# Ledger of designs, part 139: miniprotein binders against a2bj90

Target 1, 235 residues: a2bj90
Amino acid sequence: MSRSARRKTSALNTVLRVVEVFASIQGEGPFTGTYSVFVRLAGCNLRCPFCDTRYAWSLEAGKPLGVEELVEEIARYEPSLVVITGGEPLLQRHPLNSLVEGLESLGLRVQLETNGILPAPARDEQLWRVYHVVSPKDVPVRVPGAKLHPSWVDYARATGRAWFKFLVANEQHVREVAEYVAKLGIPRSRVYIMPLTPEKLDMKELLELHSRIASLAVKWRLNFSPRLHLLVQLP
Below, E stands for the ipSAE of ESMFold2; O stands for the ipSAE of OpenDDE; V2 stands for 0.75 times the mean of E and O plus 0.25 times the DockQ between their complexes.

## First folded at step 15 (miniprotein)

Design NB5 (at its last read DockQ between E and O 0.89; V2 from the best seeds 0.85)
Fold by OpenDDE base, look of step 15:
Structure NB5 (fold): chain B 235 residues (1-235), chain A 84 residues (1-84)
Amino acid sequence: as target 1 above (235 residues)
Amino acid sequence: SEEIRKRAEEAIREAQELLKEVIERAKKTGDEDLQWLAKLAEIYLRAAARAFQKGDYDKAEFYLDLAQEIIEEAKEMLEELKRK
């Protein structure tokens, strides 16, 4: 391979398509309440009809940013956590591994948000070391083309660094989640249920929905994920 | 197509009528869980209607289907409450 080909491959592994970078509170999953910098990556392999970030579906919606520049931008916020989200971050797996390496070198904790369709990190990836919240889109809500990749279950068992977050509307959905995780052998301690909230929900209705789903979480012995950012009116 | 739009509009209207009946019946029972299901169905049906008005038919269908599932659950609960 020529020196020019190695430089081009190295440059391709160091650029991310980024939609936005912002500081907020992690509103969802095991890190709820954590002061976080969110990096929303462009491109998604799904078209969820309930997606609130549809503007991130196209790779062209993101700007190309160098990994080094992005690490410096993130570091300026002094985050307690870096949350890599987007459409589907793992569509940019190679430069994402470089980003994780840069962030970890600064001692920053990293959490990935993924739909779990793409394979879990391999042991030789920098992504192996970070936290993952997997949001399956095949149960109980079924998005066409969504299927949890089996390697996420293996990754969760091997590392203890994965959690599974499911959107639910009612008790039937919670039952389906309980059956699904039992069948896959996912420990209940790694399972979160989260209210399926439509856009522009009234605050009273939003609170009541949270209360109902939280009660179901207790009844079914599952963890509850709020949508805290919606409750406190943060991004 | 205009035909798909009309069918979706009709389906939303039918679900709205059905939900009205469920809400009225739910109020008469005084059952809080049934009243919640009726509210939940209303939340999703309003989301469907908003999506439809925006021309987002995938989102409209998604929330319509979800509202219909909750309406059926509420009807089943109403039948159970009548047997007690």
Scores: ipSAE 0.841, ipTM 0.932, lowest interface PAE 0.6, mean pLDDT 93
Fold by ESMFold2, look of step 19:
Structure NB5 (fold): chain B 235 residues (1-235), chain A 84 residues (1-84)
Amino acid sequence: as target 1 above (235 residues)
Amino acid sequence: SEEIRKRAEEAIREAQELLKEVIERAKKTGDEDLQWLAKLAEIYLRAAARAFQKGDYDKAEFYLDLAQEIIEEAKEMLEELKRK
């Protein structure tokens, strides 16, 4: 009458706590404009005052999903890029490596977004082979406890698969970023500056801020990141 | 905690009053970069005030501190233009 209960048991290391999965465009960084599926993982090791995604801070905000189920869901969108974001995705490092393995087996391109507090991938991790956009929060915005782990610079040099993205408001912030990356040995070709955009800017203000920060990027010979999804009103 | 809230509220009000003066002086100079600095300070101060009204005091303090730094930059620029 009753079948074996062998299949009801689940190992937590094959499960990710996921806040949302959705299709949109990548609005920031080196892959700006790419048709993407976003996977927002729950949990964060920071509480940035300017955070756009506070609903992902708590691990309990995520629904448990099996890695195999998640790979199948992502694949149905036929994305050009899979963006793994959060919270801080590296808080779920072990099952995240399993997800990356599954996505790579289907030939899907993966980008991780991280605040860089936890160490960069080791050579034997599946995450070693994916792209990373690292957004340090200690400079210029000075979030307490947000120190960039030094392994990210080593990883970027070894692989060429990491870029560093900084929120800036003005030229003083850009100067601080320039000093910071020079001290750490991060080449300017790997550095993006992006406008710090509070909520409820009208379109004119948003465009003017973009224009001013883009001009600073040219002046300081750094890359510029828009927040394109805000300009085109996509999630 | 109520004392801290009152102190933050007064700091925002004081910054708003100072910024009104800076905006008017910036307009009279005709200097577009100075007018942008004044507008940028207004953007972040508005964000601080909105966050304070919602009880998000960490966000309010973050944007207030940023607005105050930009106001000081604008004041320095105004002083330098006065000498020339």
Scores: ipSAE 0.851, ipTM 0.927, lowest interface PAE 0.6, mean pLDDT 91
ESMFold2, look of step 15: ipSAE 0.836; ipTM 0.921
ESMFold2 (binder alone), look of step 15: mean pLDDT 82; pTM 0.777
ESMFold2 (binder alone), look of step 19: mean pLDDT 83; pTM 0.786
OpenDDE base, look of step 19: ipSAE 0.838; ipTM 0.930
ESMFold2, fold request of step 20: ipSAE 0.848, 0.840, 0.835; ipTM 0.927, 0.923, 0.923
ESMFold2 (binder alone), fold request of step 20: mean pLDDT 83, 83, 83; pTM 0.783, 0.785, 0.790
OpenDDE base, fold request of step 20: ipSAE 0.833, 0.834, 0.833; ipTM 0.929, 0.930, 0.929
ESMFold2, last read: ipSAE 0.833, 0.846, 0.824; ipTM 0.919, 0.926, 0.920
ESMFold2 (binder alone), last read: mean pLDDT 83, 83, 83; pTM 0.788, 0.786, 0.786
OpenDDE base, last read: ipSAE 0.831, 0.833, 0.833; ipTM 0.928, 0.929, 0.929

Design NB6 (at its last look DockQ between E and O 0.94; V2 from the best seeds 0.84)
Fold by OpenDDE base, look of step 15:
Structure NB6 (fold): chain B 235 residues (1-235), chain A 84 residues (1-84)
Amino acid sequence: as target 1 above (235 residues)
Amino acid sequence: SEEIRKRAEEAIREAQELLKEVIERAKKTGDEDLQWLAKLAEIYLRAAARAYQKGDYDKAEFYLDLAQELIEEAKEMLEELKRK
């Protein structure tokens, strides 16, 4: 391989398309309440009808940022967690591995949010070392083209660094989640159910929906994920 | 198309009428879980209507389908409560 080809491959692995970087709390999943920097990557392989971040679906919606510059920007917030989210972060897998390496070198904890369609990290990827919250879009809500990649189940078993977060509306949805995770052999301790909230929900209705889904989580012996940022009116 | 728009509008209207009937019946039972299902259906149907007004037909259809599922579940519960 020529020196020019190595430089081009190195440059391609060092630039991310980033929609936004902001500090908030993690409102969802196992890290709920953690002061976090969110890195929203551009591009998604789905078109979920209920997506709150449709502006991130196109790769062109993101600005090209160098990994080093992005690590420095993130570090200035002194986060307790770095949350990599977006459309689908794993569409930018190569530069994302470089980002993770940079963040881990500073001792920062990293959590990825993914729809689980793309393969889980391999053992030789920097992504293997971080935490993952997988949000399947095939159960109980069915998004066209969504299918959980089987390797996420294997990754969860091998590492203990994956959780599965499901959107639910009612008890039937919770039943479908329970059946699905049982069939796949996902431990219930790694499963979160989260209320499916439409945009601009009234705060009273939002709280009642949270209460109902939390009660179902207890009944079905599953973990509950709030949408805490919505409850406390943070981004 | 204008036809797709009209069909979506009609489907939302029909679901609104049906839900109104379910809400009125649910209030008479005093069953809190049934009343919640009816309210949840209302929440999603309002989301469908808002999406429709914005021309977001994929979101409108998604929330309409979800509201319809909940309306049917509420109807089934109403029929079960009549048998007791």
Scores: ipSAE 0.834, ipTM 0.929, lowest interface PAE 0.6, mean pLDDT 93
Fold by ESMFold2, look of step 15:
Structure NB6 (fold): chain B 235 residues (1-235), chain A 84 residues (1-84)
Amino acid sequence: as target 1 above (235 residues)
Amino acid sequence: SEEIRKRAEEAIREAQELLKEVIERAKKTGDEDLQWLAKLAEIYLRAAARAYQKGDYDKAEFYLDLAQELIEEAKEMLEELKRK
């Protein structure tokens, strides 16, 4: 291909539709407590009734940003972790791989949050080398059209860079998660349960729910994920 | 949509009335797990009511269904405790 054609293709791979970029603490999953910059990408392939980021569902909600510009913006925060979230970030897979390349060239650690419907990264993708927290939405909370792509289990085993996080309300939900992950062959060490927290809980209710779900995690020998940002009142 | 709104409102009110009795009975038992189950049902039913008032009927239905499951579980525990 001519140099001009190669440059045109590269430019098309360098635009993401971004809803927001902000600094905070990663409040969920294996990197809980880490000073992070969040990049919320527009677009989602689900319409979860419990979604707390509905403003990111439409691709129209995002502003087009160049990957180079975005990398520079992120770097200014000096993050310990870059969290790519959304919507569903893998809907913008191609330019997302370009963003990951730019972030890794600066030595920045990257984590992706995904509902796992689209396939796990291939070995030749930049996304292969980042960390992934996969939140299936077909168990125990069943969202229509949600089905975990089986490649995520293979990816987790091959790389050790994926974990699976489930929203739960009670022990029946935890039992359903345990059965689900056993059937799929997902090791318990890769599984997190997290409290299903609706809006406007007072602090006592929030703490009680955390305590109850954490106790269930211990009982069922699963990892516990808080929603730490809610407990410490950060975005 | 008006029919859906009316049915959701009625279902939420019915669940609220039932839960009120379940909470009272749970409190009298002194059983901490039962009291938590009733409280958890209240948390999700309150979320359903709030979503309904905002016109978010899919969220309202989701939390209502969850609350109703918890109410039924609490009723079963109350009957089990009565037989002990």
Scores: ipSAE 0.816, ipTM 0.912, lowest interface PAE 0.7, mean pLDDT 91
ESMFold2 (binder alone), look of step 15: mean pLDDT 82; pTM 0.772
ESMFold2, look of step 19: ipSAE 0.792; ipTM 0.903
ESMFold2 (binder alone), look of step 19: mean pLDDT 82; pTM 0.776
OpenDDE base, look of step 19: ipSAE 0.833; ipTM 0.928

Design NB7 (at its last fold request DockQ between E and O 0.93; V2 from the best seeds 0.84)
Fold by ESMFold2, look of step 15:
Structure NB7 (fold): chain B 235 residues (1-235), chain A 84 residues (1-84)
Amino acid sequence: as target 1 above (235 residues)
Amino acid sequence: SEEIRKRAEEAIREAQELLKEVIERAKKTGDEDLQWLAKLAEIYLRAAARAFQKGDYDKAEFYLDLALELIEEAKEMLEELKRK
């Protein structure tokens, strides 16, 4: 293929629908506190009532960006971590694998956030080698249609590169999570519980909720995930 | 649906009345865990009411259901503390 044809073919095969790219702190999960660039991809296969990012639900909310251009934009931030999120990023799986390849070629660490409905990466995918935080929405929050694909548990066992994060409000929810992960064979060392925080909480309420859920995490021997960006008022 | 909207509005109002009584009773006990449970129900019921006012009925229903579960838990704890 000529150089001009390779550019045109690459652009057509390596385009992502991107809602936003921004620098911030990863506020949730195992990489909490890390200086990160967030890439929010458009499109979602769920309509969670508690979603904080409803503006990313429609694929048409995203701007088409070439993967090579996107890699260059991300690199300029000099991130310690690249967080690919959305919507549901795996809806754009093919160009997403191209993005991951480009980022890893520059030595950049990549984490994917997913609701886990679509299957885990295969061994021959670039996504196989990145970190994944899987947030099932069928327990305890019971979002319709939000069934975790069983391949994520197998992937976590095979690679050690997946963690499971659950929104909880109280101890009953934590008990449901504990039963769910035990049934699926997910070890508690891979499980995070995170406070379900509606909009418009004042700082005192945010801190109280964090404290209560963190205490439950200790009691149930699970990992705790804050929503640190809310506490420090970052995007 | 207009009937579904009216039913949700009534359910929120009824939950607000129940919660007012639960909060008062929880304060009288001095039990900090019970008072937190009542406060948490208030947090989610407030979220439900706000979502309803904005016409986001799916979000309103989600937070209302959660608030009602917490109200029922608080009522059960109040009954248990009363027997002691």
Scores: ipSAE 0.828, ipTM 0.918, lowest interface PAE 0.7, mean pLDDT 91
Fold by OpenDDE base, look of step 15:
Structure NB7 (fold): chain B 235 residues (1-235), chain A 84 residues (1-84)
Amino acid sequence: as target 1 above (235 residues)
Amino acid sequence: SEEIRKRAEEAIREAQELLKEVIERAKKTGDEDLQWLAKLAEIYLRAAARAFQKGDYDKAEFYLDLALELIEEAKEMLEELKRK
């Protein structure tokens, strides 16, 4: 392999397409309430009709940022957690592994948000070491082309570093989640249900929806994920 | 197309009429869970209508379908309550 080919492959592994970097509170999943820096990566392999981050669907919506520069930018916020999100972060798997390596070298905890369509991390990836919240889009809400990759179940069992977060509207959706996770052998302790909230929901309606879904979580012995950032009016 | 737009508008209107009937019936039962389903259907149907107005037909369809599912569930509950 020529020196030029190695330099081009190294450069491709060190640049991310980034939509935005911001500090907030993690509003969802097992890390709810954690002061976090969010890195929203560009590009998605889905077109969820309920997506609130449609501006991140195109890779061109992101700016190219070097991994080193991005690590320095993140570190300035002194985060308790780095949340890698976007469209689908795993579309940028190679430079994302380099980002994780850089962040872990600083002792920063990393959580990935993914739709679970792409394969889970392999043992030789830096991504293997981080936390993952997988948000399947095939149950109970069905997005065309969404299917949970089976390797996420294996990863969850092997590492204990994965959780599964499902959007739900009613008890029927919660039932479908319970059946789905039972069929896949996902432990209920790793399952979160989260209210499906439309944009511009009234705060009273938002609170009532949270209350109803939380009650269903207790009834069905599942974890509840709020949308805390919506409740407290943070990004 | 203008035809797709008209059909979607008609479907939203029909769902609004169905929901109005369900809300009126639900209020008479005093059943809180039924009243919640009707309210939740209203929330999603409003989301569908907003999406439609913005020309986001995929989002409009998604929330319309979800509202219709909840309207149907509420109708089933109303039928069960009449049998008690």
Scores: ipSAE 0.837, ipTM 0.930, lowest interface PAE 0.6, mean pLDDT 93
ESMFold2 (binder alone), look of step 15: mean pLDDT 84; pTM 0.802
ESMFold2, look of step 19: ipSAE 0.799; ipTM 0.909
ESMFold2 (binder alone), look of step 19: mean pLDDT 84; pTM 0.798
OpenDDE base, look of step 19: ipSAE 0.836; ipTM 0.930
ESMFold2, fold request of step 20: ipSAE 0.782, 0.805, 0.781; ipTM 0.898, 0.908, 0.905
ESMFold2 (binder alone), fold request of step 20: mean pLDDT 84, 84, 84; pTM 0.802, 0.799, 0.803
OpenDDE base, fold request of step 20: ipSAE 0.822, 0.826, 0.823; ipTM 0.924, 0.926, 0.924

Design NB8 (at its last look DockQ between E and O 0.90; V2 from the best seeds 0.84)
Fold by OpenDDE base, look of step 15:
Structure NB8 (fold): chain B 235 residues (1-235), chain A 102 residues (1-102)
Amino acid sequence: as target 1 above (235 residues)
Amino acid sequence: SEEIRKRAEEAIREAQELLKEVIERAKKLAEEAKKTGDPELLELADDLQWLAKLAEIYLRAAARAFQKGDYDKAEFYLDLAQELIEEAKEMLKEAKKLLEEL
């Protein structure tokens, strides 16, 4: 490989397509309530009908940012957690590993949010060391082309650094989640159910939906994920 | 595209009519449950009222998506509302059996 090809590959590994960077509270999953910097990466391998972040689906919706510049930007917020989200962050796996290396060098904790279609991190990736919240899109709601990659179950067992978050509307959805995780051998302690909230719910409807799904979580012995940011009107 | 649009609009209207019937039957069941004081029937009536409300929420989401020309989102929330309406109809059949046993 020519020196020019290595330089082009190295430059591609140091730039992320970023939609937005902002500070907020983590509203969902095991880190709910944590002061976090969110890095929303551009591009997604799905087209979920219920997606709240459709503006991030195209890679072109993101601006190119250097990993070093992005690490410096994130560090200025003094976050308790860095949340890498987007469309699908793992579409930018190579520069994302470099970002994680930079953030970990500063002692920052990192959580990835992924749809779980792409393979879990390998042991030699920097991504192996971070926390992952996997949000399958094949159960109970079925998005075309969604399938959980089996390596996420293996990663969860090997590291204890993965959780699985499922969108649910009713008890039937919770049953399907329970059956699915049992079949895959995912421990219930790693499973979160979260209310499927359409846009523009009023606060009363939003609270009632949270209450109903939380009660189902207790009944079914699963963890509950709020959408806390919606409840407290944060981004 | 226009035929797909018309079919989606008709399906939303039909779901709205079915939901209206379910809501009225759920109200009657809730009144009967209060008169009997049966705990199982009270729970079933509360769950049914919630499913009807949830179906309404999703059906409103479908209608909003449809109005915006987001047919994938409209279909998704319509299907979800229809599932809840069918579940509510099954619960109404169960409730009728429970009432016949009291």
Scores: ipSAE 0.837, ipTM 0.921, lowest interface PAE 0.6, mean pLDDT 93
Fold by ESMFold2, look of step 15:
Order: sequence, then C-alpha cells, then structure tokens
Structure NB8 (fold): chain B 235 residues (1-235), chain A 102 residues (1-102)
Amino acid sequence: as target 1 above (235 residues)
Amino acid sequence: SEEIRKRAEEAIREAQELLKEVIERAKKLAEEAKKTGDPELLELADDLQWLAKLAEIYLRAAARAFQKGDYDKAEFYLDLAQELIEEAKEMLKEAKKLLEEL
C-alpha cells in the first residue's frame, strides 16, 4: 500500500453523527425526480419555526458512524444521487469532506443541502466538486441568526455548482427574493422559489399552492421548485 | 408565560373571525364579478379568493401548532396569516370601489 492509499483509507475512517439514511426521490430544486439516497446529519445552527426535521437539530440525535461504513451502506442502494442534508451538514465539515471523497471515488454524484451560514467550499476541499443547493433563511422568511455567507455567491460564479432556493408564500415574498438576489448578484437562472407548505394540507390545497407559486415563477422569470415528495407521498 | 399564551390564543380567535368575514365577502364578490363580466373585477375576485384561501391555510396551521404547544410555529404562521388578512381587506376596498363605478 502506498502512503497515498493509506492516507485515503485513514480519511475514510473518520466519524459522522448521522440521524438517518434512506432512499427516496429528490423532491426539490434542480435535481427534482432523481432516485436518491438521503444522509441526514445531526446538528443545526438554526431553529427555524417551520422546520420539518426538528429531530435533527441536536448533535446528540445522531449516531456515530464511520465514513467507510457509511460509504458502503450508501453504495448498496445504487443511487443516482447522494443527498447530504440535516440539520446543517457543514457543522460536521471535516468528516463530511471525507465522506465526499469516498463517494466520489466510487463515481457517485453528490448534492449538499445547506442554509448557507457557514462558508462555501474552498478549492482544495472535496466539497468543491459537488453540487450545492443553498437555502437562505433571512429572506423572505426571517429566521433570527440567519445570514447567507457571501462566499456562496463567489462559489456559484466560479463553479456553476450552486443554486439558491427560497421558500415563498405569495407575490410579496417573491418580490423580496428578487430584490435580495439582485443585490447579491445572484443570476435568476440560479434561483428557485418553492411553496411554503405547512403540515396537513390536503391534496387539493397542496396542488393549488404549487400552481400559484409556479405561476409566480413564470411571471418573475425564476425557476420553480415543487415539493414533489409531498405530492407523491414519499419521505 | 400564561399571559402571553392567552394573548396569542385571543389573537388567533380574532384572526379567525376576520378571516370568516373576508371569505364570505370574497365569495360574494366572485358571484358579482361573474354577473358584471368586467375583466378587472373578475381578476380582483380571483386574486381575493386565493388570498383568502392562503390566509386560511396559514391560520389553520397556526391554530394547530398552538394546540400542540408549538408556540414558535404558531407565531410564525399567525404573523403570515395576519399579513394576508390585512392585504385581503385592502383588496376588498379596491373591489368595492370598482363595483360602485359599474
């Protein structure tokens, strides 16, 4: 074994705090409809009142899992996409880079979901080469402590591998998003608006909300993100 | 505290009563708009009916969250619903003025 091979093996032995691993369909953003394995990491730096995954807020909610073991588990699903989500996955940045290295070595495509408070990947990080869907929580929803780190805009410009996804309820929210992304220099081709869907909507309400937000996306020349997993009743 | 909780409960009840009035008036406007055939009034009626429905969706979410003791979620959706109810009231004033001009 070379020193390079031994170093790779050692990096894959780092530990992540993992809440759950499951197969489903990516229901949101640019990869909507893709057969995916979801890896939900523990810990979050926000306490969004509308959060649907509050069980992932505490780092204690995660079980320690070796990166090498996790890569093997993910590979058995034969996913078209690996979605790393949470909480906020970048709170476990160092072992997360090790996981990405392992997944990339198997040719698996990776997407990260982040609230964008922590900085975007540097060029020498394994995370540099994966896809990112950034969901700022300071506009139009106004979560205390949320602030998009400016490096995400620079990263998106340099790589073309980041998109920005915003929860909206109505046209006033869409106007706020449009103003926000213009001020930050985020091109509209990288922007998704997605319906803010509370729990327990019936199917008619869910479809109507999707229809109205999609019409606003067309009107404002922004991309539309469904919450497809809700429409087809998948996790 | 109990005082803050009681005020939140009252705010939800007040919003529910206002929303019932908005929903009733939105339905009546839609009927009147169809009779007039006026394209501006028809558009206002459709927008108003949707706005009222959206406020209903979020107010219902606020009420459910309050009943479960999730006061952060309840406050979030209540604030959204209240903003939508106020927008609906303004739209009703616009629609009434347009109807009087016919």
Scores: ipSAE 0.810, ipTM 0.899, lowest interface PAE 0.8, mean pLDDT 91
ESMFold2 (binder alone), look of step 15: mean pLDDT 86; pTM 0.845

Design NB9 (at its last look DockQ between E and O 0.89; V2 from the best seeds 0.84)
Fold by ESMFold2, look of step 15:
Structure NB9 (fold): chain B 235 residues (1-235), chain A 102 residues (1-102)
Amino acid sequence: as target 1 above (235 residues)
Amino acid sequence: SEEIRKRAEETIREAQELLKELIERAKKLAEEAKKTGDPELLELADDLQWMAKLAEIYLRAAARAFQKGDYDKAEFYLDLAQELIEEAKEMLKEAKKLLEEL
């Protein structure tokens, strides 16, 4: 068996627990605005009180789907980006690496969304070569049990393929983020602050919160992440 | 337990009353700042009005979550609202001192 043939076989023989697959716009982080297919994997190692996707917390919320069929389904959308999210996708790390192998064999660009508790990819993993948006939940929002694994900073420095996104409500939160990333050695160019938006905000409130957090991003010389999908009412 | 829930409900009510007072004081300060035309006072008044509004947003989220029995969400947003109310109180004191010095 050739290395190429063995790699393809590995990618297409495993099963993922998948909550949903859908096309939309990436609304957050460095790829904001990109036509994307979202793959929401079941299971999460956190129970964030502000989570927008609580329906993905339980592994039982996902249906088993073969990697080969999932790759074919994704490809039919002709996406500019494949966003793997969840829950916490790294809870299904082994079959996730198989999915990434299949998507990369078709030349599809992949981004992972993670809370960063589990370690960053190793150099011999398929996930090593994809983009990552890491959303630590221990600062400023301080979710119990959340702690950024230190390997994510090393990974970001070694590869340039990771960014860090933080939910903030006000300037005190931004100050806490700035102190946190400085201590960890994360450069400002890799840091995004994003508004903490509870459910049932009207559009005026949502826009005003975006405006205020964006102004803080400029003041503190950090990148701003909108929640664009909320503003344009897409999933 | 029921005792913990009663304390949380009381805390939400207390925060709601403090917020009502804060909103009125923020409005009054904004009117006074407008009369002075002082750029620093105008900025403080705008920041204060925004913080009061933001505290109201999160306190509404806390109250809504509490009524639905989502006590972890309620506690999270209540704590955040309380932090904003306390910060806004300190900003109001700063703004009042600046107004007196004008």
Scores: ipSAE 0.821, ipTM 0.907, lowest interface PAE 0.8, mean pLDDT 91
Fold by OpenDDE base, look of step 15:
Structure NB9 (fold): chain B 235 residues (1-235), chain A 102 residues (1-102)
Amino acid sequence: as target 1 above (235 residues)
Amino acid sequence: SEEIRKRAEETIREAQELLKELIERAKKLAEEAKKTGDPELLELADDLQWMAKLAEIYLRAAARAFQKGDYDKAEFYLDLAQELIEEAKEMLKEAKKLLEEL
């Protein structure tokens, strides 16, 4: 391999397409309430009709940022957690491993948000060490082309660093989640149900929806994920 | 495209009419449930009212998406609203049976 090909491959492994970097509170999943820096990566392998971040679907919507520069930017916020999200972060797997290495070298905790279509981290990846919230898009709401990769179940069992977050509207959706996780052998303690909220809900409607889904979570012995950022009007 | 648009608009209108009827039936059931004081019927009536409200929320989301030309989003929320309306109709049949047994 020529020195030029190695330089191009090294440069590709050190640059991320980033839509936005911002500090907020993690509003969802097991880290709800944590002061976090969000890194929204560009590009997605899905086109979910309910996606609130459609502007991140194209890789071209992101700016190219060096991993080193991005680590320095994140570190300035003194975050309790770094949340890597986007469209689908694992589309940028190689530079994402380099980002995780940089962040972990500073002692920063990292959480990935993924749709779970792409394979879980391998043991030799830096991503193996981080936390993952997997949001399947095949149950109960079916997005075309969504299928949970089986390796996420194995990763969850091997590491205890994965949780599964499902969008639900009603009790039937909660039942389907319960059946699905039972069939896959996912422990209920790793399962979160979250309200499927359309854009521009009234706060009263948003609160009532949260209350109803939270009650279903208790009834079905599942964890509840709020959309806390929407409730407290944060990004 | 225009014919698909008209059909989607008609489907949204039909869902809105069905939802209005469902809301009125849910209100009547809730008043009957309060008169009986039966805990199961009260819970079912509350759930039915919520499902009707949630269907309204999703149907409004569908209509907004449709107005923006986001047909995938419109269809998605319309389907969710229709699922809730059908589930609520089945719950209403169950509630009527319970009320006849009291």
Scores: ipSAE 0.818, ipTM 0.910, lowest interface PAE 0.6, mean pLDDT 93
ESMFold2 (binder alone), look of step 15: mean pLDDT 83; pTM 0.798

